VH-VL binders against Probable DNA replication complex GINS protein PSF1 (gins1). Designs and how they scored, part 5

Target 1, 191 residues: Probable DNA replication complex GINS protein PSF1 (gins1), of Dictyostelium discoideum (Social amoeba) (q54hr6)
Amino acid sequence: MFTKTAIELIKELRGTDSIPHYNDTSIKATIDEMIALYEDLIKTITEHKEQKKEPFYLQHAITFHNSINRDKRCILAYLNERLNRIKEYRWSSGQSLLPDQLKERLSQNEIQFFSEYDKILTEYNSKVGLDLTIDPQPPKELYIEVRVIKELGEVVLNSGCTVNLNLNTTHFLKRSDITNLVKNGSLEHII

## First folded at step 15 (VH-VL)

Design v5 (from u1 with heavy chain S106A, light chain S28D A50K)
Fold by ESMFold2, last read:
Structure v5 (fold): chain C 191 residues (1-191), chain A 123 residues (1-123), chain B 107 residues (1-107)
Amino acid sequence: as target 1 above (191 residues)
Amino acid sequence: QVQLVQSGAEVKKPGASVKVSCKAFGYTFTGYYMHWVRQAPGQGLEWVGWIYPNSGGTKYAQKFQGRVTMTRDTSISTAYMELSRLRSDDTAVYYCARQVDSYRNAGFYFDYWGQGTMVTVSS
Amino acid sequence: DIQMTQSPSSVSASVGDRVTIACRASQDIGNYLNWYQQRPGKAPQLLIYKASSLQSGVPSRFSGSGSGTDFTLTINSLQPEDFATYYCQQYYSYPWTFGGGTKLEIK
């Protein structure tokens, strides 16, 4: 039956939570089937050109056309799903390189796709960091929660505000105002 | 549900060959890599290689290349490892182990192991 | 070949103790490292995959950390069933290699 090989490509992916070996043999066989169907379609149309348009020949041509399109859709679905799994692997592994066993399962184009996908992520991360760090505006201050470990009493912050830092009290303060107090052990950062 | 059952212990002379079997139960045998790992008495674990039963493709550690042959019979869900030109330092327990991997968690690991087959090479 | 070196080779500890086991790779393996536990006379069992991910069904007292070349397995509050040999294993590059093992013994 037409399209049997193409359907088996889809079944292969459905049957596993892994990335199976790239099925080059079945893809080539499916493409060869599509070419053969196309050639038969052209022959059928040409051979019956001078005869009356018979419903039987039209139905035969429609069947070949539908089979070719089904094969095409199956191959595209197979390739697209494999690429989606490769992308997901990049995220789940967190690694820029593939282990040897997985690399053996991929086509040359799929290995190149992984490499380019990794480059895109790396470039995006660099641009986000660069754009963020080149903003001339001072970054908004991070506030942290601290507990007073040593009695400090009234403390005047760099902002000019006065805060009463009594032993064992907790406060939500601008990190830049109290960094030295945390470093010297007077305040404890509560995470 | 998944189970790997190995053939029994063997005693061999140096220069002989041994063939260990590993029969799989409770899963689709052709869908998972099967590895062989050995452990000499009192020693650590040593990877020998794998077979992928669907294709029959194999990969061997270089140390064993030329002496090991891994095969399978998909009709009875059984993997085999044959080691030739045995030496006394081939004395070990030989395990088969099923590999699982997933693109979702990026893990590659052995989830089920056979009970082990002791191979003793002496004299 | 990527050489995996475990330290220490053996540890004597008591129930309730905290134990750490180190594993070093001879080159950067990212996070492509597993930890296995082997009880005497038994096949190994997976504890940790991908350096720090706890396998389902493994007690939460086990944890893994590290990346690159240096990795650690930690066991909090040892139980009697934890006295076994522990192996790290890399799966980045062929041949797949195991550490030499760390035998955890009861005092």
Scores: ipSAE 0.763, ipTM 0.918, lowest interface PAE 0.6, mean pLDDT 86
Fold by OpenDDE, last read:
Structure v5 (fold): chain C 191 residues (1-191), chain A 123 residues (1-123), chain B 107 residues (1-107)
Amino acid sequence: as target 1 above (191 residues)
Amino acid sequence: QVQLVQSGAEVKKPGASVKVSCKAFGYTFTGYYMHWVRQAPGQGLEWVGWIYPNSGGTKYAQKFQGRVTMTRDTSISTAYMELSRLRSDDTAVYYCARQVDSYRNAGFYFDYWGQGTMVTVSS
Amino acid sequence: DIQMTQSPSSVSASVGDRVTIACRASQDIGNYLNWYQQRPGKAPQLLIYKASSLQSGVPSRFSGSGSGTDFTLTINSLQPEDFATYYCQQYYSYPWTFGGGTKLEIK
């Protein structure tokens, strides 16, 4: 009976590989349940002070207390999971931009979180002169040697330069130009 | 196997309404945005809007606001697009398309399309 | 609205050729761009998502590159089945928009 909404909230989130709409309704409903449980608990304790040691009332108090805590844990788990997915999205996308469709699924706090997280990551990348969303290893040079592991043929890079990326060929290219190609597994770093 | 099956071709007069259906198979219908994209004869693709079947939420291109209505019947995994006050320039093949998005790859794309429904508007 | 401009609108090539199709966005859309192929009388099908990620089942001769405003679809060693119309599509902002398409014809 208790914590049903909170449990369903988590199940819904776990049931998708996306970032679904922030479910404010279920969160509020869960909080309302917590408040109701708390009020009932307080009432019971107050009205039965002399019987507080009796197993019936003790179990009641324990059950309600645990239910409140469970609701709390569920809400926090939900929020934490969403934030983790937002972080993961930033890493996976490699972008400081959010699509409109995703923005409309996020709470204002989550949008702000993304912005701040993006700022931190961007600043860090800048300081170390690398893009962590590509490779967690610190780059040794601005230009890197890469091997083509998927045939791409002639490709126009972000810089506007054209290069022939034929299978098993090696190239010395600017890291920024091959970010996506490394990410998608078309190119491999030659260490 | 994911499959989107659309209703048959329609011929309508100007001012009339058309309702195209898209039945989804092989996946959880409510878990994916369903988009509608149209293509006039010999022309490019034009985004009409999307519906999220779980909630029934919709987003329409401004061009179609007030004239398009997207609905769904989750019990039969079917999405509907109704376009009213039809005019000749509404003549097009209308496609439904499933959108996939993942926080893991951060991509939003149409991985499966219906076969298309030709809607002809002529007097 | 974000305008997506493809170039060229049409291109003639032969089997075995390399073809490059450009797509330009009117503003920065990051890597929120997809490429679709549409054969005559058929629905579009996804080739590339997120600017450069190859969709499962799509031949490796297809590749996408670019970010920000300029994107490129490259088809290496054209096969007979590659003669079709190609569209880029952005999903960064509403409305979602497609490029005008590039028709790849056999020379």
Scores: ipSAE 0.875, ipTM 0.965, lowest interface PAE 0.4, mean pLDDT 93
Fold by ESMFold2, fold request of step 19:
Structure v5 (fold): chain C 191 residues (1-191), chain A 123 residues (1-123), chain B 107 residues (1-107)
Amino acid sequence: as target 1 above (191 residues)
Amino acid sequence: QVQLVQSGAEVKKPGASVKVSCKAFGYTFTGYYMHWVRQAPGQGLEWVGWIYPNSGGTKYAQKFQGRVTMTRDTSISTAYMELSRLRSDDTAVYYCARQVDSYRNAGFYFDYWGQGTMVTVSS
Amino acid sequence: DIQMTQSPSSVSASVGDRVTIACRASQDIGNYLNWYQQRPGKAPQLLIYKASSLQSGVPSRFSGSGSGTDFTLTINSLQPEDFATYYCQQYYSYPWTFGGGTKLEIK
């Protein structure tokens, strides 16, 4: 049955509060299914080109298209959830280190992602003069990533903290502290 | 109610093998690492290794490489540790222990232990 | 292998005393350290995970501190049930290793 392997990827994540082993086998199997569905779809529309308005062939094509899209969304959801868990681990551990057992569960790209995320958080902590992982959970306030468009130098935020907003630097700041600077065009929200 | 129930005490001669079982109750056996930790009489704790029952994957302390084999039977929720070429210094209580870990609190620890299995190696 | 050195190897104390147990790692392990209590004839039981986080159901008189290489377990008001052996354990790097233990005895 279509999308069964992709659904099992999502079930694996939902069934644990851990970060399970990167399931390369199931991802490859899901991609192989997508390729096979795509090839069968192309074959169907090529062989029945002059019959494309018939309800049978249209329904067949829609079914395969929807299955391919479902598989794509499942893989992306799986990968995104894993990255979210890796980010939350960095916050909850408070450490720049990954223990050996967790490292074994991650893909090479995920290990590199942790390293880059750690670098960003470490640089951010230095710029705002805080250790954001002292209370290891996501902040209540929405933080956004911004780029400095106009040189502002040292700026005192509403919270009382002082930050250096140098031209072309990137910062992860509370939206409530910088809303007017973004509207003003001094900062640009990075999406 | 999580429980780990181990097989009974064993007496073995040097050069023999022993296989200790650990039957899990009250949780999804395949979702948690199972560790083996031993303790010689009057001594401290020593990590032997783990098995991940879902995949059957294992990791052993270097000291035991080539002598230890960890397996499991997922149909009866049971983990096994087999130690071969026994020596007198393998005399110890062998514990199985379930590992819990979470990305939310970053803790990696043993929350439930078996009662221990005494393995005695003597001529 | 990461060596875990506990001190003292034993300590005698009275009910109500404050007791401190030290644990040193041979290299930086961050906060990847647990404390276990083992009563005679029983399996170990978790007290503290991640250096300072108290496990559910463990009395608040237990506390842990430290990061990097130096760690401490403190019992603020010793109770009769606290007479046991205490082990630190690192989980940063394989093999997972325990300290040698600290036996806490009745004075």
Scores: ipSAE 0.796, ipTM 0.930, lowest interface PAE 0.6, mean pLDDT 87
Fold by ESMFold2, fold request of step 19:
Structure v5 (fold): chain C 191 residues (1-191), chain A 123 residues (1-123), chain B 107 residues (1-107)
Amino acid sequence: as target 1 above (191 residues)
Amino acid sequence: QVQLVQSGAEVKKPGASVKVSCKAFGYTFTGYYMHWVRQAPGQGLEWVGWIYPNSGGTKYAQKFQGRVTMTRDTSISTAYMELSRLRSDDTAVYYCARQVDSYRNAGFYFDYWGQGTMVTVSS
Amino acid sequence: DIQMTQSPSSVSASVGDRVTIACRASQDIGNYLNWYQQRPGKAPQLLIYKASSLQSGVPSRFSGSGSGTDFTLTINSLQPEDFATYYCQQYYSYPWTFGGGTKLEIK
């Protein structure tokens, strides 16, 4: 039966209150199944071109299509639930750091996601704290939307954060971190 | 009821090896890291390492690298720790301990321990 | 390796006293620290996880605090059953390490 490997991915995740090891092998196997189903679908349509309106061949094509979609949705559900657990871990731990054991369970993309999520949450907390602690004057730490006008690549901001400023990308950054880059024309403030 | 039952006490000579077992009851053995922690008489706790029974993957403290091997048999829900080239200062109680962790509370800790296995190394 | 240093190594106190035990990590471990209690002749038992979270079934007289490198276990109103050795343990980085222990002796 199609989708067996994808179902086991979901079972692995729903059977635990943890973040289990990223199951690269089963994801690859499910993608291979989707590719094989797609190739079989194309062969079915091609071999029965004169019969493409025949209900029997259309039913097989619909069945293959539905199986492919089910595999796709299972993979997306698996990946999305893992990301949700990573986000919840960031909140429950209160830490910007991953313990070594948890880090080993994550894919490289998931580690990068945690880092980006941590940056967003840390900057939000800093912004809220600054807003609550300042006198009636406007806060100095304002964020502005900027577009990259000159290719800068990976840049270390004066806050110590690293961002990738590729040409024509847009970013929401602290004005104080990027004032010189806006002034020298590398970034354009979007109003 | 979760329970960890370890093999009985052992007396060994220096240079020998010992293999301690830890049989798990009352939970899905493959879903939890199993750790080994030892305690020399009158001394503190010392982490030896862990095994993840699903994959058989291991991590050992550097002090034990090359002397310790952790294995498991998932068909009988049993973890093993083998320590080779024994010395008199390996005399200790060896505990197995189940790790739990949760993304909801971010805790990583040992919730159930075996009763301990005394390993005595003497000539 | 992250060294975990406990102080004092031993303390004597009376029932009803407030006892504090310190644990210092050799580097920043966030809040990735547990406290275990070990009664004589028994396996350790978890008291506190994640520096300050009380494990279910542990009396409310136990509390933990700290983050980074400095951590404290406090027993508020000491009871006779609290005679034990207490260990801090970090799980941030391999190898996982325990403090040297603090033996609590009840007068």
Scores: ipSAE 0.786, ipTM 0.925, lowest interface PAE 0.6, mean pLDDT 87

Design v5 (from u1 with heavy chain S106A, light chain S28D A50K)
Fold by ESMFold2, look of step 18:
Structure v5 (fold): chain C 191 residues (1-191), chain A 123 residues (1-123), chain B 107 residues (1-107)
Amino acid sequence: as target 1 above (191 residues)
Amino acid sequence: QVQLVQSGAEVKKPGASVKVSCKAFGYTFTGYYMHWVRQAPGQGLEWVGWIYPNSGGTKYAQKFQGRVTMTRDTSISTAYMELSRLRSDDTAVYYCARQVDSYRNAGFYFDYWGQGTMVTVSS
Amino acid sequence: DIQMTQSPSSVSASVGDRVTIACRASQDIGNYLNWYQQRPGKAPQLLIYKASSLQSGVPSRFSGSGSGTDFTLTINSLQPEDFATYYCQQYYSYPWTFGGGTKLEIK
């Protein structure tokens, strides 16, 4: 049956929490199948183009077309899932480095993708003033950045922590601790 | 329940070969790298190499290149390490160890080890 | 080859003490470092992966820290069952290498 090799690519990924070796052999085999199906489709159309699309040959052509599209979708899903896992690895490792064993599993294009993704993440972290890969999970409590508009000195927050809120300094504080200070104009929320 | 069971102790003379087996239980053998690590008496741990049972692919530490061969038989979930042209300094306990790795936590480590196989090389 | 240097080579301590073991890599390995415990006559067992992540089932008195070239394993409130040899291991570059080990002796 058509698309067996392409379906096995997807099963390979579903069967592991790892990034398996890039399956160049199965990708090439699936592309070869797509080419063979396309050639057979063209042959079918050429041999019967003078006939007003007899029902038997029309159904045959639809089957080949659908098989080609399924192969294409499977290859794209395989490649996209691998890229998603490479992105997640960058987040979970927190490293710009790939260990040798993982690097061996990736295609050249995938290695280049990791390098470009690393550059983007590093540039983004510099712009926002934090390293997003230290703890990639969303914060459980909303924190906001504030600027001190009125000199407050040492302030004891609701949490029991003491902070020094000097004029024109900026702080990253829990919203619930400072809501009243923002409301009364002592602190200004920086977006 | 994951378990790795190794073959029994071996006594060899210099120049001989030894083949140690490691039978896997309780998991899909072909889905995990299998490593070999040795420990000379009173010494630390030394990595020998790995085999990936799915493909049969191997990687060896350079000092063993040309003397070590790792193979597997997937029908009986068993990995093998053969070391040839034995020297007295090959005397060690040889462990097999299963590697786990995940893109989700980025960990690469040995979670299960065999009991070890003592190989003694003496004249 | 990346050499992993452990210190001290041995340490004696009492139950309840805090013990610190150092591991140094000969080059930057990021956080690609594991810690193993080996009890006498037994195979090694994973304690910590990725420099600081505690393996499931390992007591919380064990912790790891460090990145780059300098790493530390800490045992808080030492227990009698912690008598063992401890190894660091890098997995960044082939060949994978272990430290020389630190033997922990409980008085």
Scores: ipSAE 0.793, ipTM 0.929, lowest interface PAE 0.6, mean pLDDT 87
Fold by ESMFold2, fold request of step 19:
Structure v5 (fold): chain C 191 residues (1-191), chain A 123 residues (1-123), chain B 107 residues (1-107)
Amino acid sequence: as target 1 above (191 residues)
Amino acid sequence: QVQLVQSGAEVKKPGASVKVSCKAFGYTFTGYYMHWVRQAPGQGLEWVGWIYPNSGGTKYAQKFQGRVTMTRDTSISTAYMELSRLRSDDTAVYYCARQVDSYRNAGFYFDYWGQGTMVTVSS
Amino acid sequence: DIQMTQSPSSVSASVGDRVTIACRASQDIGNYLNWYQQRPGKAPQLLIYKASSLQSGVPSRFSGSGSGTDFTLTINSLQPEDFATYYCQQYYSYPWTFGGGTKLEIK
């Protein structure tokens, strides 16, 4: 069944209050599924180009498209939630150190992300003369970094604030304000 | 609710092997690291290693590398520790212990322990 | 390996006393330190995690402090049930290691 591997990624996170091992195998399997679905979609479109009005062609194209998009969303949700947990760990531990067991659960990119996140937080704490992690919590509302993929210009957010989302610019915005723009591909979540 | 029940005491000769079991009750066995910690009579605690039952992945203290094997049977929620080429200084109580950890409080600790299994190695 | 050195190795005290137990790591372990209590003939039981965080169900007379290499467990107003052996344990680096223990005895 399509997207079963991708759904298992999400279930893995929902089943624990921990940061589980980075599931490289399931991510690669999901990407391979997406590639196979994309190849089948292209094959269907190419072979039935002169039959574009037939319901069979449109039905199968829509099915493949929806499956590909679901796999993509699941992978992004998995990766984003892992990064959120890594950030929250930095706040709750108050440490620049990762214990060996946690470090071995993370991907190399995730270890690098922790290092950069730690560097930013340590730099900020030094400048203000405070340790923000002694007894603080990370913000309840998640902020994410996004790159503008489609020119959007001036956008009014749910909060009433206005931002200028020009092509190829990056912004740090509340996820709740831009969820639809990320879903429709106008913004790309970046690490 | 959560309970870890270990196999009974063992008496072994030097050079033999011992396999201690730890059966888990009251939680999802595959979702938590299971550690083995030993305590020689009148001595402190010594970490042997862990198994992650979901994957079967293991980590052993270097002191035990090549002599210890940790396995599990997920169908009966049971972890095993086998120690080979036993010596007299392997005489100890062997505990299994469940690890919990949370990104929310950053704690990594043993919340439940088995009752311990005495392994005696003598001529 | 990170060596964990506890001091003292034993303490004799009376009910109501305040007792302090020290634990020193051979290198910086941040706050990645736990304290366990072990009563005679029983498995260890967690008291403190992350150097200073009290485990649920543990009386407030127990407290932990320290960071880096030097850590302290304090028991205010000893009770009869507190006479046990106490171990610190680091979880920063493999192998996970315990201190040698501090036996708390009745006077």
Scores: ipSAE 0.777, ipTM 0.921, lowest interface PAE 0.6, mean pLDDT 87
Fold by OpenDDE, fold request of step 19:
Structure v5 (fold): chain C 191 residues (1-191), chain A 123 residues (1-123), chain B 107 residues (1-107)
Amino acid sequence: as target 1 above (191 residues)
Amino acid sequence: QVQLVQSGAEVKKPGASVKVSCKAFGYTFTGYYMHWVRQAPGQGLEWVGWIYPNSGGTKYAQKFQGRVTMTRDTSISTAYMELSRLRSDDTAVYYCARQVDSYRNAGFYFDYWGQGTMVTVSS
Amino acid sequence: DIQMTQSPSSVSASVGDRVTIACRASQDIGNYLNWYQQRPGKAPQLLIYKASSLQSGVPSRFSGSGSGTDFTLTINSLQPEDFATYYCQQYYSYPWTFGGGTKLEIK
């Protein structure tokens, strides 16, 4: 019966590929449980000083202690996973903006975290002169040579440039313009 | 196979209420936002709002605040949209649509739609 | 509210043609834009999400581009089944809003 709330908290998060609403209620409930368990632990130790080495009381103390630690680990795991997803979202979106629907799911601390993380990433991108959110692999070049493996015809790129991507033709294009085409298998990077 | 099946066409008088249902199949109902979008005859699409079935939380467009109520029955994986104080300009096809979002691709989009429910408001 | 403006409202084209549809947002929405296709008498279906990502199962002749305020849907080599109405949709801010639609008709 101990740590049930904390376990459910983690299960909720693991059950989705989104960033669900920050569950402040369950976190608070878990903290309250931890406090209660600690009080029980102290009570067990202080009220049974003469029997403190008896297996019965030791077992209870150990149970309370382990339960507290489990709750702690669960909360930290939950928070860490959420932050990781927020970071991943920033990378995946490539945007400094958060949609309202996502923003309303985040705690104030998480929103602040996103903002700070965004600043760090933006600054880093600026320093290296690249948008690293476009390709998960460290890009060394702004332009890459690609071969068209699916006929696309004339395509308007994000840069506004128009390119004829005919089957089996090769092109030297800006990485940021063709990332999606490479991902969907329309273009192949020529190394 | 994901499917959204909506209730049949409705004919209502001005001032009345209509409740449209959307039953979800082939996925975990509580894990996805359910949106409602309407389309007046010959017109474009208009977002009405969403419900998150797990919590019952809702978000409505300001235009419909006070008149629309979105609910769900998780036991039968069904979402409901009720629109009250109906007016002639509420005549439209109402769609339910499942929203998908992922931190991995950062997209929020409607991947499955119901077949639509025609609601006609006339005196 | 964020207004989404599509242009043109209608376009006539032939099978095999290349068609470009524009969508403009009244403010910066990043890449939080989707494109939907609606055939006559049918519900809309997703074509492109996050401005440029092709939905699984959608033909590669469809492509999306743009960010910020200006977006484009391109259909290369139109097929008979492509004659429909197309909508852009933003989800950056509430309320979620759609463009007015672009009806693609056969010439």
Scores: ipSAE 0.873, ipTM 0.965, lowest interface PAE 0.4, mean pLDDT 92
Fold by ESMFold2, look of step 15:
Order: structure tokens, then sequence, then C-alpha cells
Structure v5 (fold): chain C 191 residues (1-191), chain A 123 residues (1-123), chain B 107 residues (1-107)
């Protein structure tokens, strides 16, 4: 049973909250299995052309196809989960550096992926900082969501309408009606 | 409940070898790096190396390369550290320590330690 | 090898004092630094991991800060049970190295 090694890749990841060593041996074995299954499938179809309609051969071909797809999905799931863990590590560590022990567990392609992911995050953080320092302008939003920090009770807005601004309640109000209340700390703008 | 239990104190002559054991309880032994850290009397902590019980792979501090051998027996969840060609400055308490690491918090640290094994080297 | 330099090597302080212990790495280690407490005759215990993250069960009077090469451990209100030796430890590069330790004595 060839697909056993593909399933073991997934089990390895499920058994740990760490990033385990890249399992090059099991990946290679699974790929070799896929190639062997594909070659057997093609041989079977080619050598039994007139028998393609018979249920036995069709069912056999479907079984090979499903086995190949399962191996493919296992490898992709393994690689994708490892990349997701590498991304989450970059976020949680906050560092552009990889410790030696973690670096030893990664493939060369995974190390390269970390480097490229780090570049993207570093550029994004710099751009957000640059945007925030370049030409700051007040918000243009007509209505904003606010939370009541100080009990105000019934308040009459410039529009003539009344609202109850009870402590810890939230409201969606016209900015021009409540600018002073946000400024003095009675209301808090909720993002 | 995780516990690491080490073998008893040993007295050795210079030039001899010592083998310290560390038996693990309460967790999957093969899933965690096991480190060895020593502390000479009245001195600080010094990292010796680690073994990963799953593969048997090891890493040693260069200072001990060629004199230290770390092994394990997964059937009894036990790690071993053997130090050869002992010198008087190898006199220390030797600790085993389990490493935990997670991609979620990015921490790499020792969460459980053995009780320590005193190794005394004297002529 | 990354040299970890702790200062001071010894501190005498009174209950209630704020104590700060410094640790300097010989090169940039990011935030890959832990703090351990060791009471006499006992194995070390983790206080802080990843420079500033407090381990579960450790009192909030302990805090860690710093990144790169300069790190500090702060005890905000010293208690009698805090008498111990404190070690920083880097895990960025092999060999993993500890600082020389800071012995905290209560006056």
Amino acid sequence: as target 1 above (191 residues)
Amino acid sequence: QVQLVQSGAEVKKPGASVKVSCKAFGYTFTGYYMHWVRQAPGQGLEWVGWIYPNSGGTKYAQKFQGRVTMTRDTSISTAYMELSRLRSDDTAVYYCARQVDSYRNAGFYFDYWGQGTMVTVSS
Amino acid sequence: DIQMTQSPSSVSASVGDRVTIACRASQDIGNYLNWYQQRPGKAPQLLIYKASSLQSGVPSRFSGSGSGTDFTLTINSLQPEDFATYYCQQYYSYPWTFGGGTKLEIK
C-alpha cells in the first residue's frame, strides 16, 4: 500500500504545534508512487482499448486515478500547512531572523519563501508608516460609529432629533453633530 | 504530568567516562528536543547540546565535540549523555531539559528540567 | 559564539524595591532571549520567553524588555521569595548561551 507514506506526512504535522523537519524522503517516496501509478494507468488504458467499456477496467482506472489524486492532495496539504506555519511564525516572532534550529528544519525553498515573505511585510510596514506621515488629513466620513464614555442622557442634535447617549452604548451619528463630544472625550470613535 | 528523572550522582577519575540517564514520563518522548545543560559548583549554566529522540539527531556545543555522545532508547523513553576523557573541570551538575517550541508564539524554551546529576571528577 | 553579558553580577536590595538586571548580546539576536530563575539547590525555571513574554504562573511583578543586543529583566516590587540567581539565555544561534548570572540578595 503506497499511499501509506503520503498519509504519514499529514500525521506528522497533526502531532505537533512546531514546524518539524522537512520530510524530503517521504515526499520523494510519494512522488515515485504517483509516477508508478500513472505509468500503470496509461499502460492499462493503452493495452485494453477495446475493453475500455467493460466495468472491470473502468473501475480499475478510476481507482488508480483516485490514488494518484490522494497522494497529490496529501503532498499539497503538507507543503501548504508548512508554509502557513512559516508565515505565522514570522508574524508571532516579529523578526526577520530565523533561529539556527528552525532554519535546519526548513527546505531551501522554504528558507527562500521566508525571506521573500519577510521582504513583503517589511515593505508593507514601511509603506503604512510613510502613508501615515505623508499629508495627514482629517477623516472624510460623514457618519461615524461612537461609544459613549461619559453618561450624557438625552442630547438634542443640530438636526433637531434627540438621541439617548447612555454610558457604554454605541451609536452611528453624523460627525458634525458630535465633533465636540468626541474632542472632549465624552464619545469615542470606533473604527 | 511531565517529569524527567535522572540517574544518581557519580564520582570518576580523570580520563574516565560517565553516562547520565534521563527518563521521561507523562508525554510523547519522541516529539520534543532533549537538551543537556551543566553547572559547575558556584558557576553559571552551560549548554552541552541536544538530541531529537524521533530521529536520534544531535547537536553539540563545539567545546564538547569529540568527547560527548548523546543517545536515546525510545522503547523506555530515556535519553543519555556520555562524556569521555573526563577532566577535573567537568565536575558539575548535569541537567536534562525538555525544549518546547511553537510557531504560534515563536518561543523556544525549556519547560521541564530533570533534578540534576552531580558528576565529580577527582584524582 | 554569541557572548551574553549580564550586569550586575550581584545585587543587594530590600523588599519592595524595583530591581533591574541587564543582559547584552555580542550581536543582534532579535528577541530570541529567555530569562530563567534558579533558586539555590534547584533546577532553573523559566520566567520570560521571547524577551518580554511572561510565562504562565509567573507573577506580574516580573517583566522583560529589549531587542537586538540590549535586554532587561525588571522586578517591580521585590518579594522575599525572589532571592535567586537570574540568567538570560539566547537561542538564536548555536551554541545556545547563557549569561553569567545575577545573584539577587535581599538585605
Scores: ipSAE 0.787, ipTM 0.929, lowest interface PAE 0.6, mean pLDDT 86

